# VH-VL binders against q86iv5: the designs that were tried, part 23

Target 1, 237 residues: q86iv5
Amino acid sequence: LDSCSICVDFVGNSLNDLLNIILNSGVIGTCGDLCSAVPGGQIVDTVCDLLCDYVGVDEFIKLISDVDPDPIYICEKISVCKTNDNAAASLDLVQINPQNGTVGGTFTLSIAYTVTNTIATGQLAFNIIDPTGNAFGDAVLLVQQSPEQYTQQFQFQATPSEQESFPNGLYTVQALVCEGSCGSPHPNTYTLANGTTTFTISGADSSSMSGAGSFSGSSQSTQTGAASGSGSGFALF
Below, E stands for the ipSAE of ESMFold2; O stands for the ipSAE of OpenDDE; V2 stands for 0.75 times the mean of E and O plus 0.25 times the DockQ between their complexes.

## First folded at step 5 (VH-VL; framework fv_rosmantuzumab)

Design m2 (at its last look DockQ between E and O 0.08; V2 from the best seeds 0.00; counts 0 for: pae E 9.5 > 2, placed apart)
Fold by OpenDDE, look of step 5:
Structure m2 (fold): chain C 237 residues (1-237), chain A 120 residues (1-120), chain B 111 residues (1-111)
Amino acid sequence: as target 1 above (237 residues)
Amino acid sequence: QVQLVQSGAEVKKPGASVKVSCKASGYTFTDYSIHWVRQAPGQGLEWIGYIWPSGGRTGYNQKFQNRVTMTRDTSTSTAYMELSRLRSEDTAVYYCARVPLYSSGWFDYWGQGTTLTVSS
Amino acid sequence: DIQMTQSPSSLSASVGDRVTITCKASQSVDYRGSSYMNWYQQKPGKAPKLLIYAASSLQSGVPSRFSGSGSGTDFTLTISPVQAEDFATYYCQQSYSYPLTFGAGTKLELK
């Protein structure tokens, strides 16, 4: 288990809970008071305790209470995640298959990129923009990626949902490689590379609202923490 | 090199207290938790508790109730375990062990153990 | 408390054999794609030594003949091929929740 990944995962998933506790539970005097109230079981409590104790309860609350809290930034601030201001990468390929699909079809997004200077803590992110301008996407945490070539694949099914209706037309894919959280205003955040591609969807059948687009990322890289995150649309824009 | 060096063997009477020390070296003491595990003769391993040196937070196995107290001295990178109201059943080898940062506890480094004998 | 059931309690093997030890937790020890199961080796008169953490991660300095697998409640330690120095007692341990708990151990003996 990578400490940075654990930290980012915890903060990212418990941020709202932590904030609610801070706002609604009165004066929090100890890390124990804060962390014991966090839902998610004893693992969450243990991670919370360790992180909070590491920095102190006041500093921890301050970080969580930021106007624009960034899990990666928070974990960097408490020295769990590393930073590299000299990180560098290039995007080699952004490809979607099929290039022409139908509603209800499965699409595979392949992204290839080359790290030329180590990414200490960053993201590989993508956004799919439909013809109406609605966007959905996902991101993968990158931790200590040494200079080499990497490939990531994502799959999604174009099944209409409350989040995305998949209208007929031209879609745009944006791929980004970042040090830090992509689009974050916080220090030590850089867009290292970006690229775009397009594909089309035709044959929108209005009837089947059923299927939540499950993004299954098959990473060939041994990155353990594929959080099957329910697509909270990180509006990177 | 990471090392945990424990204090020497102890012989105590029932009802007495014992305090075992664990001196850490070769790493940043405050970046890891120290756990204590005991092993009775010919038996398995039993977790006693932990201390987080940075904040001083402790967690104990309820089995030991209010008999165990864990402390640390950050200036000397030393952890202590005190067990009071000793019983014959407390006869065991006591180990301190390091747990990596932000984990609930696998023990990557161990002390050599401290033998406690409780006899009338 | 999470109970750890380890099997077998003892087994005999020869050098060069493949050995498997199993550990079953009373509840899942998985969290967000990770399994909080660890394996240790203990020789007489010595402290336990970490072999495997997070179900399948090999501790630094441990020979590759040791491997861990499993998820949820069922886990396995494999030694292949067994070497002369591998005759010892092995323990599984969950790190999912407090109190931390160990299996009862498996003694690997020379046949």
Scores: ipSAE 0.030, ipTM 0.610, lowest interface PAE 3.4, mean pLDDT 87
Fold by ESMFold2, look of step 5:
Structure m2 (fold): chain C 237 residues (1-237), chain A 120 residues (1-120), chain B 111 residues (1-111)
Amino acid sequence: as target 1 above (237 residues)
Amino acid sequence: QVQLVQSGAEVKKPGASVKVSCKASGYTFTDYSIHWVRQAPGQGLEWIGYIWPSGGRTGYNQKFQNRVTMTRDTSTSTAYMELSRLRSEDTAVYYCARVPLYSSGWFDYWGQGTTLTVSS
Amino acid sequence: DIQMTQSPSSLSASVGDRVTITCKASQSVDYRGSSYMNWYQQKPGKAPKLLIYAASSLQSGVPSRFSGSGSGTDFTLTISPVQAEDFATYYCQQSYSYPLTFGAGTKLELK
């Protein structure tokens, strides 16, 4: 675990809380004023104070209050995460199995990609677009990912929820490898590779329905074990 | 192998100061904070404070705020704790321990302890 | 400050017994699914040794006869079966809020 990953995880988990504090507080004059109000106990407050003190409270608030706040970009601006404007990668495989499945069924998304110039701070991201145009997805943080071949798998169960009902029809999977946050307008951000695949969901006799679906992922390197990734949240782009 | 080696036992008079060292080896010194904890004879453990080696940021238990100073030397991978205006109540074993930065605060490795005796 | 109330203060056991030690925090030490409670073993003249972190995670190199459980304010360390080398003092410690605080200790003695 490195300082860049810690920064991105903190900002990503605390961004909405930070925005709410900034919007609803009167005067924020110190990092302590801002950071003491962030939920998560003293360890989270300490990480907040460290990052905020590094750039100063005024600059930290400006970064958080941007019209398009972005955890990776924020951590790059405070110099905890590095950038590489020459990062390069390709997508070797975007595959989902089964290609024809059922509501309640389990799907495995497999992505293989090759880095040809180091990704300093970026993402492996995907969206799944249902037949009605509703999208859901996820992203994995990539930090100092050296030139090499990588594989990543995601698994989810197509369990209907308020966020996604999993209607019958054709689903489109979009995958991206990026320097910076995928889809972000911020400097030092590039889409390095993209790919798509499709799958279908058709009716099944399953009468068991349960709560919202979840994602799980694993990172696997064919030549080095240095790649590590995990994520939570939406990856819409 | 991770190791924290502390300086030797000290005997001091009330009003003096003491500086205890904690030399780290077997890991990247700047990836972990160093915390200091003391234990009076026959009593429990009491947290004193921490230092982050990468930037030297410190945080102290308010009980010690006016009397403790923590420093480090990253070139020698060594943390220091100085306690001033010593009292008889400061007689204790003083430990350094490490904690991963930006993580939960569990002490995964401890120094062997430095015995401080404050007597008139 | 978060006070840790550890119980019992002392107990006697034989080799092979099952022993439980409890720790109550004066307020919850949970955040976003993690419990910031840790357990240490200390023998006379030696530094504490980490046994359990995050309420239930076993530290590397610690025998599986040690286990931890609990959440919120109530936590338990279990030793089963007790071995001869386990006679020591045990401390709980919260890492949720500064100042970090420890329980008063539980001395496990040979019966």
Scores: ipSAE 0.006, ipTM 0.469, lowest interface PAE 11.4, mean pLDDT 84
ESMFold2 (binder alone), look of step 5: mean pLDDT 93; pTM 0.954
ESMFold2, look of step 7: ipSAE 0.006; ipTM 0.484
ESMFold2 (binder alone), look of step 7: mean pLDDT 93; pTM 0.954
OpenDDE, look of step 7: ipSAE 0.013; ipTM 0.501

## First folded at step 7 (VH-VL; framework fv_rosmantuzumab)

Design n1 (at its last look DockQ between E and O 0.29; V2 from the best seeds 0.00; counts 0 for: pae E 3.5 > 2)
Fold by OpenDDE, look of step 13:
Structure n1 (fold): chain C 237 residues (1-237), chain A 120 residues (1-120), chain B 111 residues (1-111)
Amino acid sequence: as target 1 above (237 residues)
Amino acid sequence: QVQLVQSGAEVKKPGASVKVSCKASGYTFTDYSIHWVRQAPGQGLEWIGYIWPSGGRTGYNQKFQNRVTMTRDTSTSTAYMELSRLRSEDTAVYYCARVPLYSSGWFDYWGQGTTLTVSS
Amino acid sequence: DIQMTQSPSSLSASVGDRVTITCKASQSVDYSGSSYMNWYQQKPGKAPKLLIYAASSLQSGVPSRFSGSGSGTDFTLTISPVQAEDFATYYCQQSYRYPYTFGAGTKLELK
């Protein structure tokens, strides 16, 4: 596991917990005091300790307590994630299938992009804007992507929920490739490429599948990297 | 060879305390946390808590909160679990197990178990 | 607490059979691309033995007839082909969040 990914995942998943601890706890004197209070297992405790120890408890608290906390930025600031101000990429394809679907249907978004200068730490993000202007989306963390062509697929089911009702009409898909978090105001964040496509939803397919629209982002990153079977001790650092 | 050797069987009365030891050998004691798991007769496994050899950090199942104390002696590579205010329901086999630090938290080696019987 | 629902509670099989045991967590036990699910074998009067860690990783010294799969909330232990020494109780365990929790166990018996 990549240390940067671990950091981003930890901060992202534990941000609210960390903030609650910081706000509700008295004096936090050590990283141990902070991290032991974070809900999780041994891995969460150890990751928290390691990350906190890199910068010290005061700086760590400061970073977490930012007005606009960004997990990628935080991990960059603690030097676990790298930055590349010269990162460059182009968007090759943004496609959604089917182009015409129904409520309750499954849609597949395919995004192809080319990295021309290494993305150190970034995102592939997409937003789907419904006819009413409501938007939903997802993002994938990109870590040390060398110059190459990449493809990512996302799937979602157009099942109405509290977050999205999936009204009939024209939908717009926005795809972004970014260094840093897409849309983040923090330093070392750049939109490298963007693209759009559209699709339509018409008619209610009466199939009652109450399945909550869980974005199962099957990141089939075909990284053909030979996973040499070395015993995956989480060598975090 | 990795070994976790636990102390012998205990018979206690309700309200008493018991302290079980777990002596580790065959590996670097500080590279693994020690967890405690119990199993009542004919029942499943119940996690009690953990101790980190380095620093002595502990975490307990809230079910045992205020009744369990875990300690370690790094010089002897021995972990201890003390359970107080014993009840009949505490009758079980108690296991220590090691978990690699910086791992996903599996119990790769176990002690042989310590049988605790709590009876009036 | 994360609840672990293990099924079936008991299973009868013959030597040579394929056996599947399932474990469902009340919430996802995935973190940072890994699943924090482990499988153990326990024989009567013995401590549990680790079989599978991180959902699909085979513990050293464990026969290849044991395999684990799954992610998120749904996990499976497979034994194929079952051997005479495999008749035991099996447990799933999540290590995602404290308190660590176990499934209720599956007793594999000789048919």
Scores: ipSAE 0.534, ipTM 0.796, lowest interface PAE 1.1, mean pLDDT 90
Fold by ESMFold2, look of step 7:
Structure n1 (fold): chain C 237 residues (1-237), chain A 120 residues (1-120), chain B 111 residues (1-111)
Amino acid sequence: as target 1 above (237 residues)
Amino acid sequence: QVQLVQSGAEVKKPGASVKVSCKASGYTFTDYSIHWVRQAPGQGLEWIGYIWPSGGRTGYNQKFQNRVTMTRDTSTSTAYMELSRLRSEDTAVYYCARVPLYSSGWFDYWGQGTTLTVSS
Amino acid sequence: DIQMTQSPSSLSASVGDRVTITCKASQSVDYSGSSYMNWYQQKPGKAPKLLIYAASSLQSGVPSRFSGSGSGTDFTLTISPVQAEDFATYYCQQSYRYPYTFGAGTKLELK
């Protein structure tokens, strides 16, 4: 695991805790004052301290406190993640299976993309928009994706929850490949390609209440640098 | 072979201080912090604090009220804990243990313990 | 500070039994999908020995009859089957936030 991925994961997981510590602690004079207060035990303290010491505590606090902070941008400003303003890619395939499914069913989103100029630090991201306009999605980090063809898969189970009921109807899938965080206004951020597909949910459960857990998504890469992930909530562009 | 070898038993009077050593061997000293944990007779385990091998950063349990000082000597791979203004309640076995810096904070190897008796 | 409540305080078992020890934290010790709970064995006159870290990961050299499970606030250590060398005191420990804290211990005794 590389320093860019470690930085992005740390900032993404600890940003809210860092902001709370900065707002509530008054004077923060050292990286240790800040980083030892972040929950998550030794590993989080170690990574926080290394990144904070690299740029200095005052600069680190400024980056974390940015009006519109995002983990990739912060890690680019720290210089542990690289940028490429000339990154280029295309989306070759956006496919979901099954195209016609049911509530409680498992759907697999497959995305194939071709990088034509290196993605230094970016994302492969998707949104799924239900028939009522409610959206959920996920993203995976792309680090130093050389010019090649890649495939990625995401899975979710259509189990109703308070966040998404999975009504019958037509669903729209939007996929993006980006340098930087998809949708971010920050410098060095570009949407490189997009694609869409659709699927339907029909035949809602009439006699099944036995449940499945919350939503999750996962991903795979054909090369290196991609991370697999799952979440309990939904991320949107 | 990972080893943490502590200094021998101590008997002290109230108000004195004690300095316990913990000599590490068989691993890269700078990959692990050293933590100190004590155990009063018949009681459970109580965390005192830590020292990082590089730079010497420390963090202490507030209960020890600035009575504790942790240091290390990287050239001898030895950590030290000094406890001052001793009182009878400080009677305990004092352990050093290492924690991998890229871990969730588990104590994977422990010293043999140093018995401290504080009596008037 | 995060308080750790172990139960039972003592437990009698025979060789071959299945034993379960529980640990409850006063607040969640989960962070970013990981549980910051560890288990130790201590025999009289000896230092503690790590058994389980991160709730369920078995330390190198620890026999597979030891297992850990749980998340959030509720954790268990299971020994199955109990062997003669397993009669000892067991401690849970959270590493989620300073100060690190331990449960009061569970003494496993021969029936």
Scores: ipSAE 0.457, ipTM 0.766, lowest interface PAE 2.8, mean pLDDT 87
ESMFold2 (binder alone), look of step 7: mean pLDDT 94; pTM 0.955
OpenDDE, look of step 7: ipSAE 0.402; ipTM 0.729
ESMFold2, look of step 8: ipSAE 0.456; ipTM 0.769
ESMFold2 (binder alone), look of step 8: mean pLDDT 93; pTM 0.955
OpenDDE, look of step 8: ipSAE 0.482; ipTM 0.762
ESMFold2, look of step 10: ipSAE 0.372; ipTM 0.708
ESMFold2 (binder alone), look of step 10: mean pLDDT 93; pTM 0.951
OpenDDE, look of step 10: ipSAE 0.283; ipTM 0.714
ESMFold2, look of step 11: ipSAE 0.351; ipTM 0.700
ESMFold2 (binder alone), look of step 11: mean pLDDT 93; pTM 0.955
OpenDDE, look of step 11: ipSAE 0.334; ipTM 0.728
ESMFold2, look of step 13: ipSAE 0.355; ipTM 0.700
ESMFold2 (binder alone), look of step 13: mean pLDDT 93; pTM 0.955

Design n2 (at its last look DockQ between E and O 0.04; V2 from the best seeds 0.00; counts 0 for: pae E 9.3 > 2, placed apart)
Fold by OpenDDE, look of step 7:
Structure n2 (fold): chain C 237 residues (1-237), chain A 120 residues (1-120), chain B 111 residues (1-111)
Amino acid sequence: as target 1 above (237 residues)
Amino acid sequence: QVQLVQSGAEVKKPGASVKVSCKASGYTFTDYSIHWVRQAPGQGLEWIGYIWPSGGRTGYNQKFQNRVTMTRDTSTSTAYMELSRLRSEDTAVYYCARVPLYSSGWFDYWGQGTTLTVSS
Amino acid sequence: DIQMTQSPSSLSASVGDRVTITCKASQSVDYSGDSYMNWYQQKPGKAPKLLIYAASSLQSGVPSRFSGSGSGTDFTLTISPVQAEDFATYYCQQSYRYPRTFGAGTKLELK
């Protein structure tokens, strides 16, 4: 298990818990005081302890208590995750299938990108903007990605929920490759590449609000060779 | 084979202290935390606390916070639980159990138990 | 503290039967897609034995007739078919938060 991934995962998942503990527990004198209070089983306690011990409890609390806490940045600050200010990448493809779908349908987003200088710690992120301007998306953590071509696929079902109603109309997909957290104001964060594509949804049936759109990201980095698929116009901005 | 071997039965008077040992073998002692659980006669299981042998970190059930002390000797792979100011209600079988550090926190191996009787 | 409500407190069954034991937590014990619930078997005069961890994972060496299911607050241990050696007391336990807490136990008795 990659220590950076573990760190980012822990901080991301336990950030609110950590903050609550810090705010409610009074004086936290040791890493043990903090980490033993974090829910999530033995592994969470262990990871918390290890990370806290790297920097000390005071610094750890300070980092967690930042106004804009960024898990990647925090892990970089404690030297668990690496940074590369010279990271470089290009976006090769942003494709969504089908391009024309219906409410309740399954959509597959494929993003291909080329790393030209190692991404030390970054993200592949995407945002889907519906016709009303509401946005939803996801991100994948990138750790020590060497110069190579990469492909990531995301799948989502366009089932209306409280978070997204999937109205009929034109949707915009934004894809980003970043060093650091995409959109983060913190140091060592850079947008390396971005791109957009569009798709349409029709036949919005307002009746079935039940399904939370679960993004199942299969992280299988398949080195797919250059399939010259003639797909629709990727506009690199 | 993984084994946790506990010290023998104890009979104590109220107000006294008891120290129970748990000797681990058959695995890397520092890769697991040691937890202590007690069971009063005919009752359920009650978690007392834990120790991490690698760093000596301890966590206690607040019910026992001022009366329990957990220690370890890494050279002998032995964990200790000391309970002070004993009461009749402390009469129970005391178990040590190991928990992998990188796990969701299950107790996969247990000691055979140490019977503590607190009587006047 | 997370309270664990186990039901039933006792159950009678015959060899070959299917039995189900339920455990309800006072709050969710899920974290990052996993459920932090464990099940133990205890025979008289013996230490508890781990059966199931992470709600549904079978401990090594435990027969496949034992299974666990559930998420959030509701969990189930199933024994099918019950064997003669399975008559014992069963406990659920959450490992989501400290203090660790156990259910009150379910005694499985021969009918």
Scores: ipSAE 0.541, ipTM 0.802, lowest interface PAE 0.9, mean pLDDT 90
Fold by ESMFold2, look of step 7:
Structure n2 (fold): chain C 237 residues (1-237), chain A 120 residues (1-120), chain B 111 residues (1-111)
Amino acid sequence: as target 1 above (237 residues)
Amino acid sequence: QVQLVQSGAEVKKPGASVKVSCKASGYTFTDYSIHWVRQAPGQGLEWIGYIWPSGGRTGYNQKFQNRVTMTRDTSTSTAYMELSRLRSEDTAVYYCARVPLYSSGWFDYWGQGTTLTVSS
Amino acid sequence: DIQMTQSPSSLSASVGDRVTITCKASQSVDYSGDSYMNWYQQKPGKAPKLLIYAASSLQSGVPSRFSGSGSGTDFTLTISPVQAEDFATYYCQQSYRYPRTFGAGTKLELK
C-alpha cells in the first residue's frame, strides 16, 4: 500500500468528519488538535497528523474546506499523489449481465480498459442512470497505472431503497476512465475514455421498498496487465 | 524482556518543574509511541500526552498543553516528560506506557511509575 | 472529551464467582468496523496491566477466564471464574479519539 492510496483512503473516509470538526470547533492551533478529533483511533490519527503536518494546519484546513472537496485533488495538492496531464487510456469493453433482469436481481458490470500513457492518480468509475434520470455508481482508485490492459468487475443487487427504487425500464450505464476524480472540475483532471451500455429491468414491480442501496465490487487484472488500484467504495461522480 | 524503567520519586514546591525519564529496553524504540498517564492518590487514570520517538512528534491533552513538554533521546532509548509551573494538584504517580504503532491505542507495557509530591 | 461511565464502582465476590463489569461511553467508539475500547487491571502500588484490547481481543499471557464484549457505546468485561489473584481495580479506556479517557474504575474485593 503506497502513500497516495493511504492519503486518498484517509481523506475519503474522514472528509465529512474533518469538515464538521473545522466548522464546529472553537480553535484549531495544531495538526494534533484537528486530527485528534477525527474518529478512527491511532492509525487514522497517525495518517492525519502526517498529512496535515506535511502542508501545515492552515493549508490543510483550506484544502478540506473547499466548496467541492475532492480526496484525490486534496492529495495531489499536498503532493502525496502525482498528476499526469498527458495520461491516456481507452475503454475496450463495457458490458452488463444480465441485460434483462428483475428487481432484486444481481447485475455484473465488466469493464476492460487499456492505459496508453500512465495514469498517475485517477479513477475507473461508473454511473447507472435509472429510467427517471436518477443516478448511482461507484469508482476504483487508480495509482501509477502503467501502460497495460486491465479488467474490473462491479456487482450490485437491485434492492429497492429510499435512494433508488429500481423501477421498470431502460437503464443506462456510463463508464469513465479518468486522470483525477471523474467529473471533477479541479485542475489536472481529465476524462480519458468513456463508454456506455444499457440493461432493462422488467416484470411486476415490488409494491414496497426495503433496505438501502448497496454495492459489492471486485477488482481484477489480466495476466498481461499490471496491478490495479485499491478496492471499490461508494461514490457518485 | 520489554521494560520501561522510570526515574525515581520527586518532591517539588509549587512553581517548580520536574522532568521524568522513561528508559525503554527489549524492543525497537522507534516502533512504539510513548504515552504518559498520571494517577492522583486514590483516583483514576488521566492521559497526559504522547510522543513518537521517530521524529519526535507529540500530542498533548489540552489540560496540560502549555505546561508539558515531551522529548526523547533515541541514542539512549529514553523518553522524557517535563511538567512546569507545578501545583499541589499535580501530586500523582506518573506512568509512561508504550503503544504499538498502527494499533487501536492500547497501552501494552507500562513503567513502574514515578511519584511526584508537590507541597509547600 | 468522551466520558466513560464504569459500573459498578465496587463489587464484592468470592473465588469461583462470575463477575461482570460494564463501561458506557458518551458517544460511539466504533469506526470502520472496529471498537476502540480496552480494559486494564491494576493492583495496589502497581502499574495497570492490559487485559483486553479492541473490545474482545485477549492480551497475550492473560487467562481465558477474562473476556470482553460489546460495541458502540456499551462494553462489558467478564471474569469467570474469579480467582484469588483477580482482586484488583479494573479500568476501561477508549482509544477512539484524543484525549484518551478512562473509566473511574471498578474495585473487585474479596467478600
Scores: ipSAE 0.007, ipTM 0.466, lowest interface PAE 9.1, mean pLDDT 84
ESMFold2 (binder alone), look of step 7: mean pLDDT 93; pTM 0.952
ESMFold2, look of step 8: ipSAE 0.007; ipTM 0.458
ESMFold2 (binder alone), look of step 8: mean pLDDT 93; pTM 0.952
OpenDDE, look of step 8: ipSAE 0.441; ipTM 0.759

